# Designs tried in a protein design chat: VH-VL binders against Asparagine synthetase domain-containing protein 1 (ASNSD1). Part 6

Target 1, 186 residues: Asparagine synthetase domain-containing protein 1 (ASNSD1), of Gallus gallus (Chicken) (q5zjn0r2to187)
Amino acid sequence: CGICCVVALSSQHTICDYFSKDLHCHLRRRGPDSSQQLIKTVSEPSYECFFSGHVLHLRGLMTPQPLEDVNNNIFFWNGEIFNGVHVGDSENDTEVMFRHLALCSSEADILSLFSSLRGPWSFIYYQASGHSLWFGRDYFGRRSLLWQLSNVSDGAFCLTSVSVNSESCNQCQEVPASGIFKMDLR
Short names: E, the ipSAE of ESMFold2; O, the ipSAE of OpenDDE; V2, 0.75 times the mean of E and O plus 0.25 times the DockQ between their complexes.

## First folded at step 5 (VH-VL)

Design w10 (from v5 with heavy chain S103F; framework fv_levilimab; at its last look DockQ between E and O 0.10; V2 from the best seeds 0.00; counts 0 for: pae O 9.5 > 2, placed apart)
Fold by OpenDDE, look of step 8:
Structure w10 (fold): chain C 186 residues (1-186), chain A 119 residues (1-119), chain B 111 residues (1-111)
Amino acid sequence: as target 1 above (186 residues)
Amino acid sequence: QVQLVQSGGGLVQPGGSLRLSCAASGFTFSSYYMSWVRQAPGKGLEWVSGIYSGGSTHYGDSVKGRFTISRDNAKNTVYLQLNSLRAEDTAMYYCARGYSYGFWYFDLWGQGTLVTVSS
Amino acid sequence: DIQLTQSPSSVSVSVGERVTIDCKSSQSVLYSSNNYLNWYQQKPGQAPQLLIYWASTRESGVPDRFSGSGSGTDFTLTISSLQAEDAAVYYCQQYYSTPLTFGQGTKLEIK
């Protein structure tokens, strides 16, 4: 799957300035079966999030990404659950994980959930009410997730599952597979 | 299956009206910019109108004030209301899927609907 | 409005030969290293099909013999080795700004 999140913090530039054609192309290639995107604009605090998901259907029901719930939470999942969370034969890993996240009431709950998982995974999770962006990879880093922070003047942060050799992503690095990250967007 | 299926064309007199429909399936319709492109018999392609997921619209100059694009995301359908039709509006009308936020390359097209305006 | 002019308007070429179609825009469609230009193929009796987007990126499923090049105001669609099934009308299209506009088309016939 190709997953991408771009966060612009009070930038005069549009999100499109940070979402290069090369990135988009590579994301589509990773997930040619389904594509969708959405933008979340928040006035207070002031930030904008762009989400672009491209799904490769491997097994079960295909679930377009990102997922969004009634609370405006947004979720990307790039992984396979081998153990830790039960996934029924007719269920999708992404949906199951998103449901479990909705049941979490603390940071500790979220950490516990991901720590219990076995299998390759990376994720991006936006909590609307807390203005928080969660992301991470499994301990072995088996699913790629890169981050890039633009200079202070641009004020943009990008997460992507695809590596692109472009000027816009020259400073992209793999997210450390050392745990879960939480970014406060306030 | 990812597809666009069109309906609503036909023969109409000058000054008449038609409503075209384009039903989407197999993808998240609400995430895409939808457009109508027309092609007069034996002529090239002309962009007619476009609509964002949120409802913002664009129109070609030749159809402004006469045509109205709309969408129903719950029904995965985009519409084109054709009013005050003229002979020069005679064309094959295509609906096309584009990406939102400025990525307007149309990677999915409907089968086309013929609109003939004649007295 | 941005006008796109294609050349030639029509061309007849034998199978196996190289074909180039040019598209010139009235103003630059380049922004932030991205060229907002697409190429489409329309076979007789069919809807257009996307070939190239971002001036040089080939759409999934499009044969390798198709390629796009150019930047700013001058663009070229190249078919390295023409096949019989490539007989069609080809259009360039800009999406730099609204209204979206197409070239007048180039009719490619097979000799």
Scores: ipSAE 0.011, ipTM 0.614, lowest interface PAE 9.5, mean pLDDT 89
Fold by ESMFold2, look of step 8:
Structure w10 (fold): chain C 186 residues (1-186), chain A 119 residues (1-119), chain B 111 residues (1-111)
Amino acid sequence: as target 1 above (186 residues)
Amino acid sequence: QVQLVQSGGGLVQPGGSLRLSCAASGFTFSSYYMSWVRQAPGKGLEWVSGIYSGGSTHYGDSVKGRFTISRDNAKNTVYLQLNSLRAEDTAMYYCARGYSYGFWYFDLWGQGTLVTVSS
Amino acid sequence: DIQLTQSPSSVSVSVGERVTIDCKSSQSVLYSSNNYLNWYQQKPGQAPQLLIYWASTRESGVPDRFSGSGSGTDFTLTISSLQAEDAAVYYCQQYYSTPLTFGQGTKLEIK
């Protein structure tokens, strides 16, 4: 499945539009069966987040992503939990992780939750109350998560599970598997 | 209840002006691309204008320079200012909701408002 | 500008039959493997309603009898097992680039 998050800290530029089309292409290549999008536009502080998930239904039915909870938090999950958090045979890893993450009351709680996990994973978590974007990969980096760091000075930042090539965004790089990252959108 | 409710139509003389409004409820309006699509009596659909959540705008060729789209995210409302109206602008005007970043498929539509330009 | 041409302009068919509506684009609306083409239904006296996006993806709540296919410049909306409530005008729309454009419409009547 393909997932992405695009953050615009200033305005919607032509570069973002071109990047979006490339991103559409790469995401649907990995999950052509359905897509789901959410946009969060916040005026104070000023930012905009675009969340897009694309799923493949050929091998088992998958829960569409992103997920949103009652507190307006957004979650993407790409992974499997072997241990550290209980997931029953009839339960969905994504929903279980989102529920546990929503119960965290501090940064330390979030870090503790992920430190307890065993299995291959990557995630993106938008915490509405904190105006924060959390993301990361398991210690061995067994699930893809890429970022586009060269666009930050233009007021745009991208996380994706797929590589993106375009004239304006010609390089995706893997997010290091050395920790969990937090971006303050304020 | 998710809906778009339109107002502001009516009869106007050629060269006149009119302001259309479209009020949103039941969803986070500030997160969406909003658009206006019109339909002349007995004719097909014509895209008129669109506006990103952040305020950047697009216009169809037939209305560039005469129409202005705007939005007030605090009031959950998108507007279309119609200036220098011509008989050919007579149509039912719909507002519609889409997504930013090029996802311009319109999954929610208003009920339509009629604009008639006649002497 | 991308021009969309639909065929037929109108069609009259019986309940339970299969109907196909074609949409031809003056330029490809394919970027890599993605087709930027939508289908809408407009019932008499109502606003349009989204049926299909990405050329073949059915919008939530749209009955399975509606399906979209095609790629590049040639697209088809298929209605299997036609119902009386399907009497409407059907429009294709491209979202490859601005200005966004619609086909001229295909009127579907029930005999």
Scores: ipSAE 0.012, ipTM 0.598, lowest interface PAE 8.7, mean pLDDT 80
Fold by ESMFold2-Fast, scan of step 5:
Structure w10 (fold): chain C 186 residues (1-186), chain A 119 residues (1-119), chain B 111 residues (1-111)
Amino acid sequence: as target 1 above (186 residues)
Amino acid sequence: QVQLVQSGGGLVQPGGSLRLSCAASGFTFSSYYMSWVRQAPGKGLEWVSGIYSGGSTHYGDSVKGRFTISRDNAKNTVYLQLNSLRAEDTAMYYCARGYSYGFWYFDLWGQGTLVTVSS
Amino acid sequence: DIQLTQSPSSVSVSVGERVTIDCKSSQSVLYSSNNYLNWYQQKPGQAPQLLIYWASTRESGVPDRFSGSGSGTDFTLTISSLQAEDAAVYYCQQYYSTPLTFGQGTKLEIK
């Protein structure tokens, strides 16, 4: 499984600084599957986000990722809901979660939504209007999510479920299983 | 006993304001999405607004920008602030509960609060 | 917005007869095998009361003569053996998306 989210917050650093210009241009002009890769460039406040999902599964059908709604929100889900949110088909829990997140405008409701869930999960949620990146893992840490914290001089932040290569994950650590995190991109 | 008790309606002039209250008892208020639904005299039901436990709000197109829903989980109460009232806002206003994050069928309703907007 | 259209607007029937009320949605309210559609009964001077949720699940305390059916865009409320106390206005409602919307209502009168 390969979920990746990279945020470049510095005007001196862009997604192209972490990926080849060829890759960046390819993703914009000749993107593979629309469900696999997304780039969001925001000029004010200034930041650029890269999202890539390539999820391998051993059983059943996996929802193509990332999901994007009409308001430019982006969602990655790696999990299964046992309780807390009504889902009649576990294969489609990603869409149900995304739908409820779109209805949550307060931080408390987003936290409440995830705190109510039972089952293994990890997620990444980009909230366009709030210029915020939300992410976390279930209480027991049953689904993988890693973060790479760059020095301020690098101007980049990375989240992955697995390494895309050894270099990318030299400083990767597991996202703590006891919290939901919010990163303000303003 | 599980119930919703409403208050705060009345007669108001066009352009005026009113605050409606709905006090819950007998259940865990914070587990529920709370809504306001109105009914003009002789007309059908119209959903007005809804609020999640943590304060995320939604509004019907006709009231957006004029009405504000809020809640106080410590007091088990949901409110609807009506501003810039118009004659067409005249209606019986009901509060109703729906289960948070999935079950938005309204299985419990308040008795209703009449709002009349007239000069 | 999802629009719900009920038919008929009114119906008058005798005690003991079968009544059907239809609700048509402008778009599907089916997701993951669940239909996000409810039915309510409103008697004169009273708040609405939930009858059916998830299109076909009867609320506790509701008589078994009331039943809901349908999927996607076409739904029906059936009263199999009408009683005098059933005189009311019936509403369908979707909760698939916001804004939540109701049908215009069907008035049921007893002859």
Scores: ipSAE 0.006, ipTM 0.556, lowest interface PAE 9.4, mean pLDDT 77
ESMFold2 (binder alone), look of step 8: mean pLDDT 93; pTM 0.953

Design w12 (from v5 with heavy chain Y101W; framework fv_levilimab)
Fold by ESMFold2-Fast, scan of step 5:
Structure w12 (fold): chain C 186 residues (1-186), chain A 119 residues (1-119), chain B 111 residues (1-111)
Amino acid sequence: as target 1 above (186 residues)
Amino acid sequence: QVQLVQSGGGLVQPGGSLRLSCAASGFTFSSYYMSWVRQAPGKGLEWVSGIYSGGSTHYGDSVKGRFTISRDNAKNTVYLQLNSLRAEDTAMYYCARGYSWGSWYFDLWGQGTLVTVSS
Amino acid sequence: DIQLTQSPSSVSVSVGERVTIDCKSSQSVLYSSNNYLNWYQQKPGQAPQLLIYWASTRESGVPDRFSGSGSGTDFTLTISSLQAEDAAVYYCQQYYSTPLTFGQGTKLEIK
């Protein structure tokens, strides 16, 4: 499954300006009616984030992403919990991780949560109250996550997982393994 | 042996302070969310406070600003500092272990520490 | 805050009978497929003991006569064949959001 997260930090350049205007503005006007695509526009501080999960023609067990809670937090998870966090027989790894992240009020606890995990993982977590974007991948880099910084003066930042179209990630680099990163959107 | 052993209760005057302690043994303390739950005489259970391994704290509305939860992972101990005590704070105080990063069901409880606030 | 209301407040039944205790939440504690609801048993002079978590999962060592059911806002604890040792106060608890809250308790007395 392909994941895209784009942040526009300037009010002069919206997500519509970064992507095809017809596609992006259509998604924004429709609102977050699709679990596969979300747009968050914040006026103070000023930024706009686009989140999209892609299904690669697979049928069966798939949890739609991104997940969003009542506090406007957004979460992407590509991983498997072997140990370190309790997941019951009927529980979903993505939901369990999201639940605990939403209750972490300190950076130390977010870091501790991921440091406790055993298994392959990558994630993107938007924390609405803190105006922060958290992301990372496991120590061995077993799950893909790429970042791209815009070279133009538009101030855009992009995160993406491995997808079927590698051409769409021009100038992408692997997010360093064993690192948990925080981007302050203020 | 997996256990929680509590201490620090007693009789105190209104406006006074007490520090409750809960010492853990037999498990990896730093992997658990720790909570304090109280029970006034003849009444039901009331959640008071909780703390993640990294120090993120949560409080019930009735104790915010007066009580402080803290932990020392090196000593396997969780504390509850009770300040500005009132008659309605009279209760048995229990410490309890919840699964950290999984769910907050309390599968292990201390024996309880009685706090009595008299006028 | 999420408020939990239990019914009945007290009940008296005979050994071998079935009893049900209800817990109603002021808002849903369902997130996707999981209900963030626990049940505890407290005997006189003792600390509470966990019986059921995730609304229907029995804690290790808890007899199979105890079962939990329900979803969203309406939950039930069932004891299918009462034993004398089951006399206690029973509490539901939610962990969907902070502050964590308990129901007011149901006192079960055995005749």
Scores: ipSAE 0.014, ipTM 0.578, lowest interface PAE 7.2, mean pLDDT 79

Design w20 (from v5 with heavy chain Y101L; framework fv_levilimab)
Fold by ESMFold2-Fast, scan of step 5:
Structure w20 (fold): chain C 186 residues (1-186), chain A 119 residues (1-119), chain B 111 residues (1-111)
Amino acid sequence: as target 1 above (186 residues)
Amino acid sequence: QVQLVQSGGGLVQPGGSLRLSCAASGFTFSSYYMSWVRQAPGKGLEWVSGIYSGGSTHYGDSVKGRFTISRDNAKNTVYLQLNSLRAEDTAMYYCARGYSLGSWYFDLWGQGTLVTVSS
Amino acid sequence: DIQLTQSPSSVSVSVGERVTIDCKSSQSVLYSSNNYLNWYQQKPGQAPQLLIYWASTRESGVPDRFSGSGSGTDFTLTISSLQAEDAAVYYCQQYYSTPLTFGQGTKLEIK
């Protein structure tokens, strides 16, 4: 599955500056509430995020990504839960993880949730109330997640699960499997 | 033996305070979401408060600002501090374990602790 | 807040009969493919016990005569062949959003 997340901080650039004008306008016309494409614009603090994903057929279940809840949190999941969090026969890994994250109000609980998981995984979680972007990979790095570590004055921060032919991923490298990362968007 | 054992209830006057305790044994306490649910005499169940392993807390509307939930993972105990008690807080208070971290279906309950607020 | 309304408020039935208890939510508790709805049984003088979670999944150790069904806003707990020990108050509960809320309860009495 292909996922891409781009963050633009308002003090220098917007998401429109990162993407070509035609592409950005086209995506907005299609509706930022599309299950495969979301744009979040926040004025206080000031930033803009673009989220894009593909429809997945995972564990025999069709799961559209990104997922968004009523509180404007956004989630991408690429993984399988063996232990640490209960996922039953009729359950969707992405939905279960997203619900747990939405109910965590402390950094310690988010870290505890992921540290207790067994199985291969990678994720991206936008927490609207905290203006934070959380992401990471399992301890052994079994699922792909790439980031671009260019200066923020370059206009954008990019996360992706696959190599894409765009300026956001030309200098991408693997996110370290050493833990969970939090990016403060304030 | 997997169990929750409660203590700390009693009779208090309006405006008073009490601290309820719920001691867990037989399972990895730190991996579970813990809640308090109360039941007024002859009435239904009302969720009061909940806490994740790392300390994130949630409260029902009727108790926000008056009650504080906390936990001590080293002692396998969850607490509910009841302040500014009112007659309407009179109830049997149950502690309950969520199925797993972040789960809010309660598969294990304590025996209950009676709190009576009366002049 | 999500309000859960149960019907009937009380019911009296004979051993061996089928019983249905309904729970209606003021808003949908369905997200993606799962309903965030539980059922509990409370016998006189005892703490509640979990019967059903995810609207239709029976808790370990719960007899197969208990079943849950429904989706979105309308849910049903069914006891297919009532036993004397089933006399209790039954509660539905949602965990779709905080604060967590319970229905008012349905008292089941055996004739």
Scores: ipSAE 0.007, ipTM 0.541, lowest interface PAE 9.9, mean pLDDT 77

Design w25 (from v5 with light chain S33K N35K; framework fv_levilimab)
Fold by ESMFold2-Fast, scan of step 5:
Structure w25 (fold): chain C 186 residues (1-186), chain A 119 residues (1-119), chain B 111 residues (1-111)
Amino acid sequence: as target 1 above (186 residues)
Amino acid sequence: QVQLVQSGGGLVQPGGSLRLSCAASGFTFSSYYMSWVRQAPGKGLEWVSGIYSGGSTHYGDSVKGRFTISRDNAKNTVYLQLNSLRAEDTAMYYCARGYSYGSWYFDLWGQGTLVTVSS
Amino acid sequence: DIQLTQSPSSVSVSVGERVTIDCKSSQSVLYSKNKYLNWYQQKPGQAPQLLIYWASTRESGVPDRFSGSGSGTDFTLTISSLQAEDAAVYYCQQYYSTPLTFGQGTKLEIK
């Protein structure tokens, strides 16, 4: 399973300006079983987000990524809940997490939700009403998540579960396994 | 002893205000979703409001814009501020705790506080 | 909003009998295989008490004669071998979405 999220904060550039052929090729190679793409364009405040997921087809049901709800929130989950309400299959975990996140309007509640979890995880959560991008990894960093800041003046931001083969690859590094991060898109 | 102890009810005129309090003891208050449920005399239960540990709030349609739920985790207390009260708000008000995120089953209830709105 | 309708509105039964109370939801309360439906008992002059959560999980300390079942939109609370102390009003409640809603209640009287 592979995850990609790119944020463009400049109205002079489209999301296509921030993706290399190498990035797309690498994500396809990592997750050949399935892929899904979503683009979120907001005019005021001005930003554009691209979400792409590649899911390995495991024994049992395949959970498609990203998930999107009726309020335009978007969620990626790569993990297992060892402690929590109804630890079932991976589909149950993903949907339960997404529903709870959509009901948390305060930063403290989002942080509390993740701090209570046991098990390996990484996530990306786009909160439409708050114009915010949340992401993070479990305390031990057992699931991969990388971030990359563009070396160009447009300030594009990229999150991915795999390394990218591009001239900006030197800016790819592990998201610290020390917390939950919030990017304000306003 | 795990309990919720309520206070702050009474008789008030239409258009008036009251603040209900619910003091928790015997459990980790900050780990729970807290809720208010009311019951008009001889009628059924109606959910009024709920609040997560970090302050995210939810309201029933009948009370949006008039009631405000809040909590003080350091004091183990949840509050319900009732404003612009109407005769229809006359009810026994219960506070209740709900388990964790997405597990809003209320396994502990306060004794109830009567609110009467009358001239 | 999700509306819950209980039937019957009232019922009178003898000690030792079996009784069923139905709760019908206007929309499905199933999400991720979880059934967001609870049952409460309210005795005269008392606050409600949780009996069943997740449609079929009995709360700790609740007698085995109480059981819950159902799926999607149709749920049932069953009380086997009624005791005199079971005289109460019973409510179903959904927590699938806000606002949280309760059924109108079923009054159970012992003959």
Scores: ipSAE 0.016, ipTM 0.584, lowest interface PAE 7.6, mean pLDDT 77

Design w29 (from v5 with light chain T57R; framework fv_levilimab)
Fold by ESMFold2-Fast, scan of step 5:
Structure w29 (fold): chain C 186 residues (1-186), chain A 119 residues (1-119), chain B 111 residues (1-111)
Amino acid sequence: as target 1 above (186 residues)
Amino acid sequence: QVQLVQSGGGLVQPGGSLRLSCAASGFTFSSYYMSWVRQAPGKGLEWVSGIYSGGSTHYGDSVKGRFTISRDNAKNTVYLQLNSLRAEDTAMYYCARGYSYGSWYFDLWGQGTLVTVSS
Amino acid sequence: DIQLTQSPSSVSVSVGERVTIDCKSSQSVLYSSNNYLNWYQQKPGQAPQLLIYWASRRESGVPDRFSGSGSGTDFTLTISSLQAEDAAVYYCQQYYSTPLTFGQGTKLEIK
């Protein structure tokens, strides 16, 4: 699955600063709530996030990403659960993980959920009520997740599992497989 | 051996408070979701509250705002603080463990502790 | 809140007979091919004991005569070749959403 997440945190910058204006207009007119592309614009605190993903095909029905719940949380999952969370099928993994993340109100529970998992994984989780972006890779780094900090004048942050093109991955590097990261968007 | 041992029940006046304790042994307590389930005399089971390892809590509608669940992973113990008790809170209170994520089936239960709210 | 309704409320049967207990949910407890429903047995004076989890999986140590079936909103617990020690109250429980809820219980008596 191909995933991209761009965060614009500066009040002087928006997602428009990271895309051509033509592309940005197309995304807005198509509807920011499409099943594979989401734009979240928050005024207080001020930030804008863009999420884009591809449909997964996992031993059964195709599951679109990103997933969004009724509370505006957003989830990307690229992985397989061997144990730590009870699931009936590999396609069920993404939805089961998302449900349990939504029930975790403390940082310790989010960390515990991921530290208990066995199997290869990487994820991105946007927690709307907490204005937080969570992401990480399994301890052995078996699934791809790259981060890129944009030029200082941009104030942008990017996460991706695959390159959109060679130039978009200039200065990209693997997210360390040493832990789970939280970005406070407040 | 794997067990949950409860304490802290008793007779209390309406408006009173009690703290129930449930001590775990024989398993990795911090890996489990812990829950409290009550049963009024001659009635069925009613889920009261639950807590994840890291402290995220959930409550049944009838006890929200009055009861508080907490845990001490270093002591392998889960607690239920009962405040503003009413006659209808009279019940046998059980603690139970469930797998923390993806599976809240309760495969181990405490022996129960009786709470009686009466004048 | 999800409401679970069991039927019958009580039943009296003889040793060796087959018994079925139904549990109906007010809304589906099926999520991504998983049914978030359990069955418990409670004998007089004892804490409940888990029998079936994930609607159809038998808990370790539970006799083969107990089985669970169903999906979505309609679930059944079946006890074949009933034994005297099976006299108890049986409860279904959902863990699809909080608050967690139980059915009202089915009392099984042996003639």
Scores: ipSAE 0.024, ipTM 0.597, lowest interface PAE 7.0, mean pLDDT 78

Design w30 (from v5 with light chain Y96D; framework fv_levilimab)
Fold by ESMFold2-Fast, scan of step 5:
Structure w30 (fold): chain C 186 residues (1-186), chain A 119 residues (1-119), chain B 111 residues (1-111)
Amino acid sequence: as target 1 above (186 residues)
Amino acid sequence: QVQLVQSGGGLVQPGGSLRLSCAASGFTFSSYYMSWVRQAPGKGLEWVSGIYSGGSTHYGDSVKGRFTISRDNAKNTVYLQLNSLRAEDTAMYYCARGYSYGSWYFDLWGQGTLVTVSS
Amino acid sequence: DIQLTQSPSSVSVSVGERVTIDCKSSQSVLYSSNNYLNWYQQKPGQAPQLLIYWASTRESGVPDRFSGSGSGTDFTLTISSLQAEDAAVYYCQQYDSTPLTFGQGTKLEIK
């Protein structure tokens, strides 16, 4: 599953100005079976977020991404839960994780949820009421997550699970496996 | 041994206040969701409140705005502050340990603390 | 809020008999292939004890004569061969959504 999240904090440019055709093509090509897109525009505080997911049909069950709940929270998950959260025999780790995050109103509880997990993972979580974007990778960095900062003048931020050529993404770097990150969008 | 030991409770007049305490031992308290469940004399169980390790709280509809759950992870203790008490709040109050992250089955219970609200 | 309705409200049976207690939820408690439904046993003068969680998983130390079944809105607790010590009130509980709710209880009396 390929995932992309773009945050635009500048009122001079839209989300569409920050997508490269190369990145978009790479995500679409790696996830030909499904593509989901969500745009969140908030006027106070002012920001736009774009979320796009590409999911392949595996021999097991397919889980489309991003997930969105009734409170406008958005979640991406790329991982496996071995311990720390109860999951039945189903292959729907994403829904279980998202549901638990919705019950956490404090930063400490969000951090403790992820710190308790065993297994490889990376995630992106948009918390609508808190105007916050959370993201990270497991301690060993076993699942990819890349961040990209547009030119200083653009004021955009991008997260993706897919590596692109240097010619198409000169600023792409792996998100450090040393922590869980919170971006305050206020 | 793994246990929850409760204290507090007693007889109070309507409109009064009480603070219940539940002291945990024998397990890593900070890894668990803690809840309060009450039972009026001769009646069934009613969930009152719950708290995650980091302080996120949840309440039953009948107690919102009157009761406050809190915890001190350094002291391995969960508390329930009961304010604006009514006759209908008369019950045995149990603290219970649940697994965090939406896995709220209560595998360990305290002995219970009786709260009586009467003139 | 999710309402849980148990049936019967009370039942009286002999040692060795099979008993089923039903719990019906006002809305589905099935999410991501997991049923967020527990069963508890409460003996007179004691705190409740967990019997079954996730609708069908038996808690450690609970005798295998206790079993849980069902999915979505209809759940059953079965005691296959009653023992004298099984006299108690039995409660179902959902944890699909807050507030957490319990059924009204089923009183099981033995001869």
Scores: ipSAE 0.065, ipTM 0.642, lowest interface PAE 5.5, mean pLDDT 79

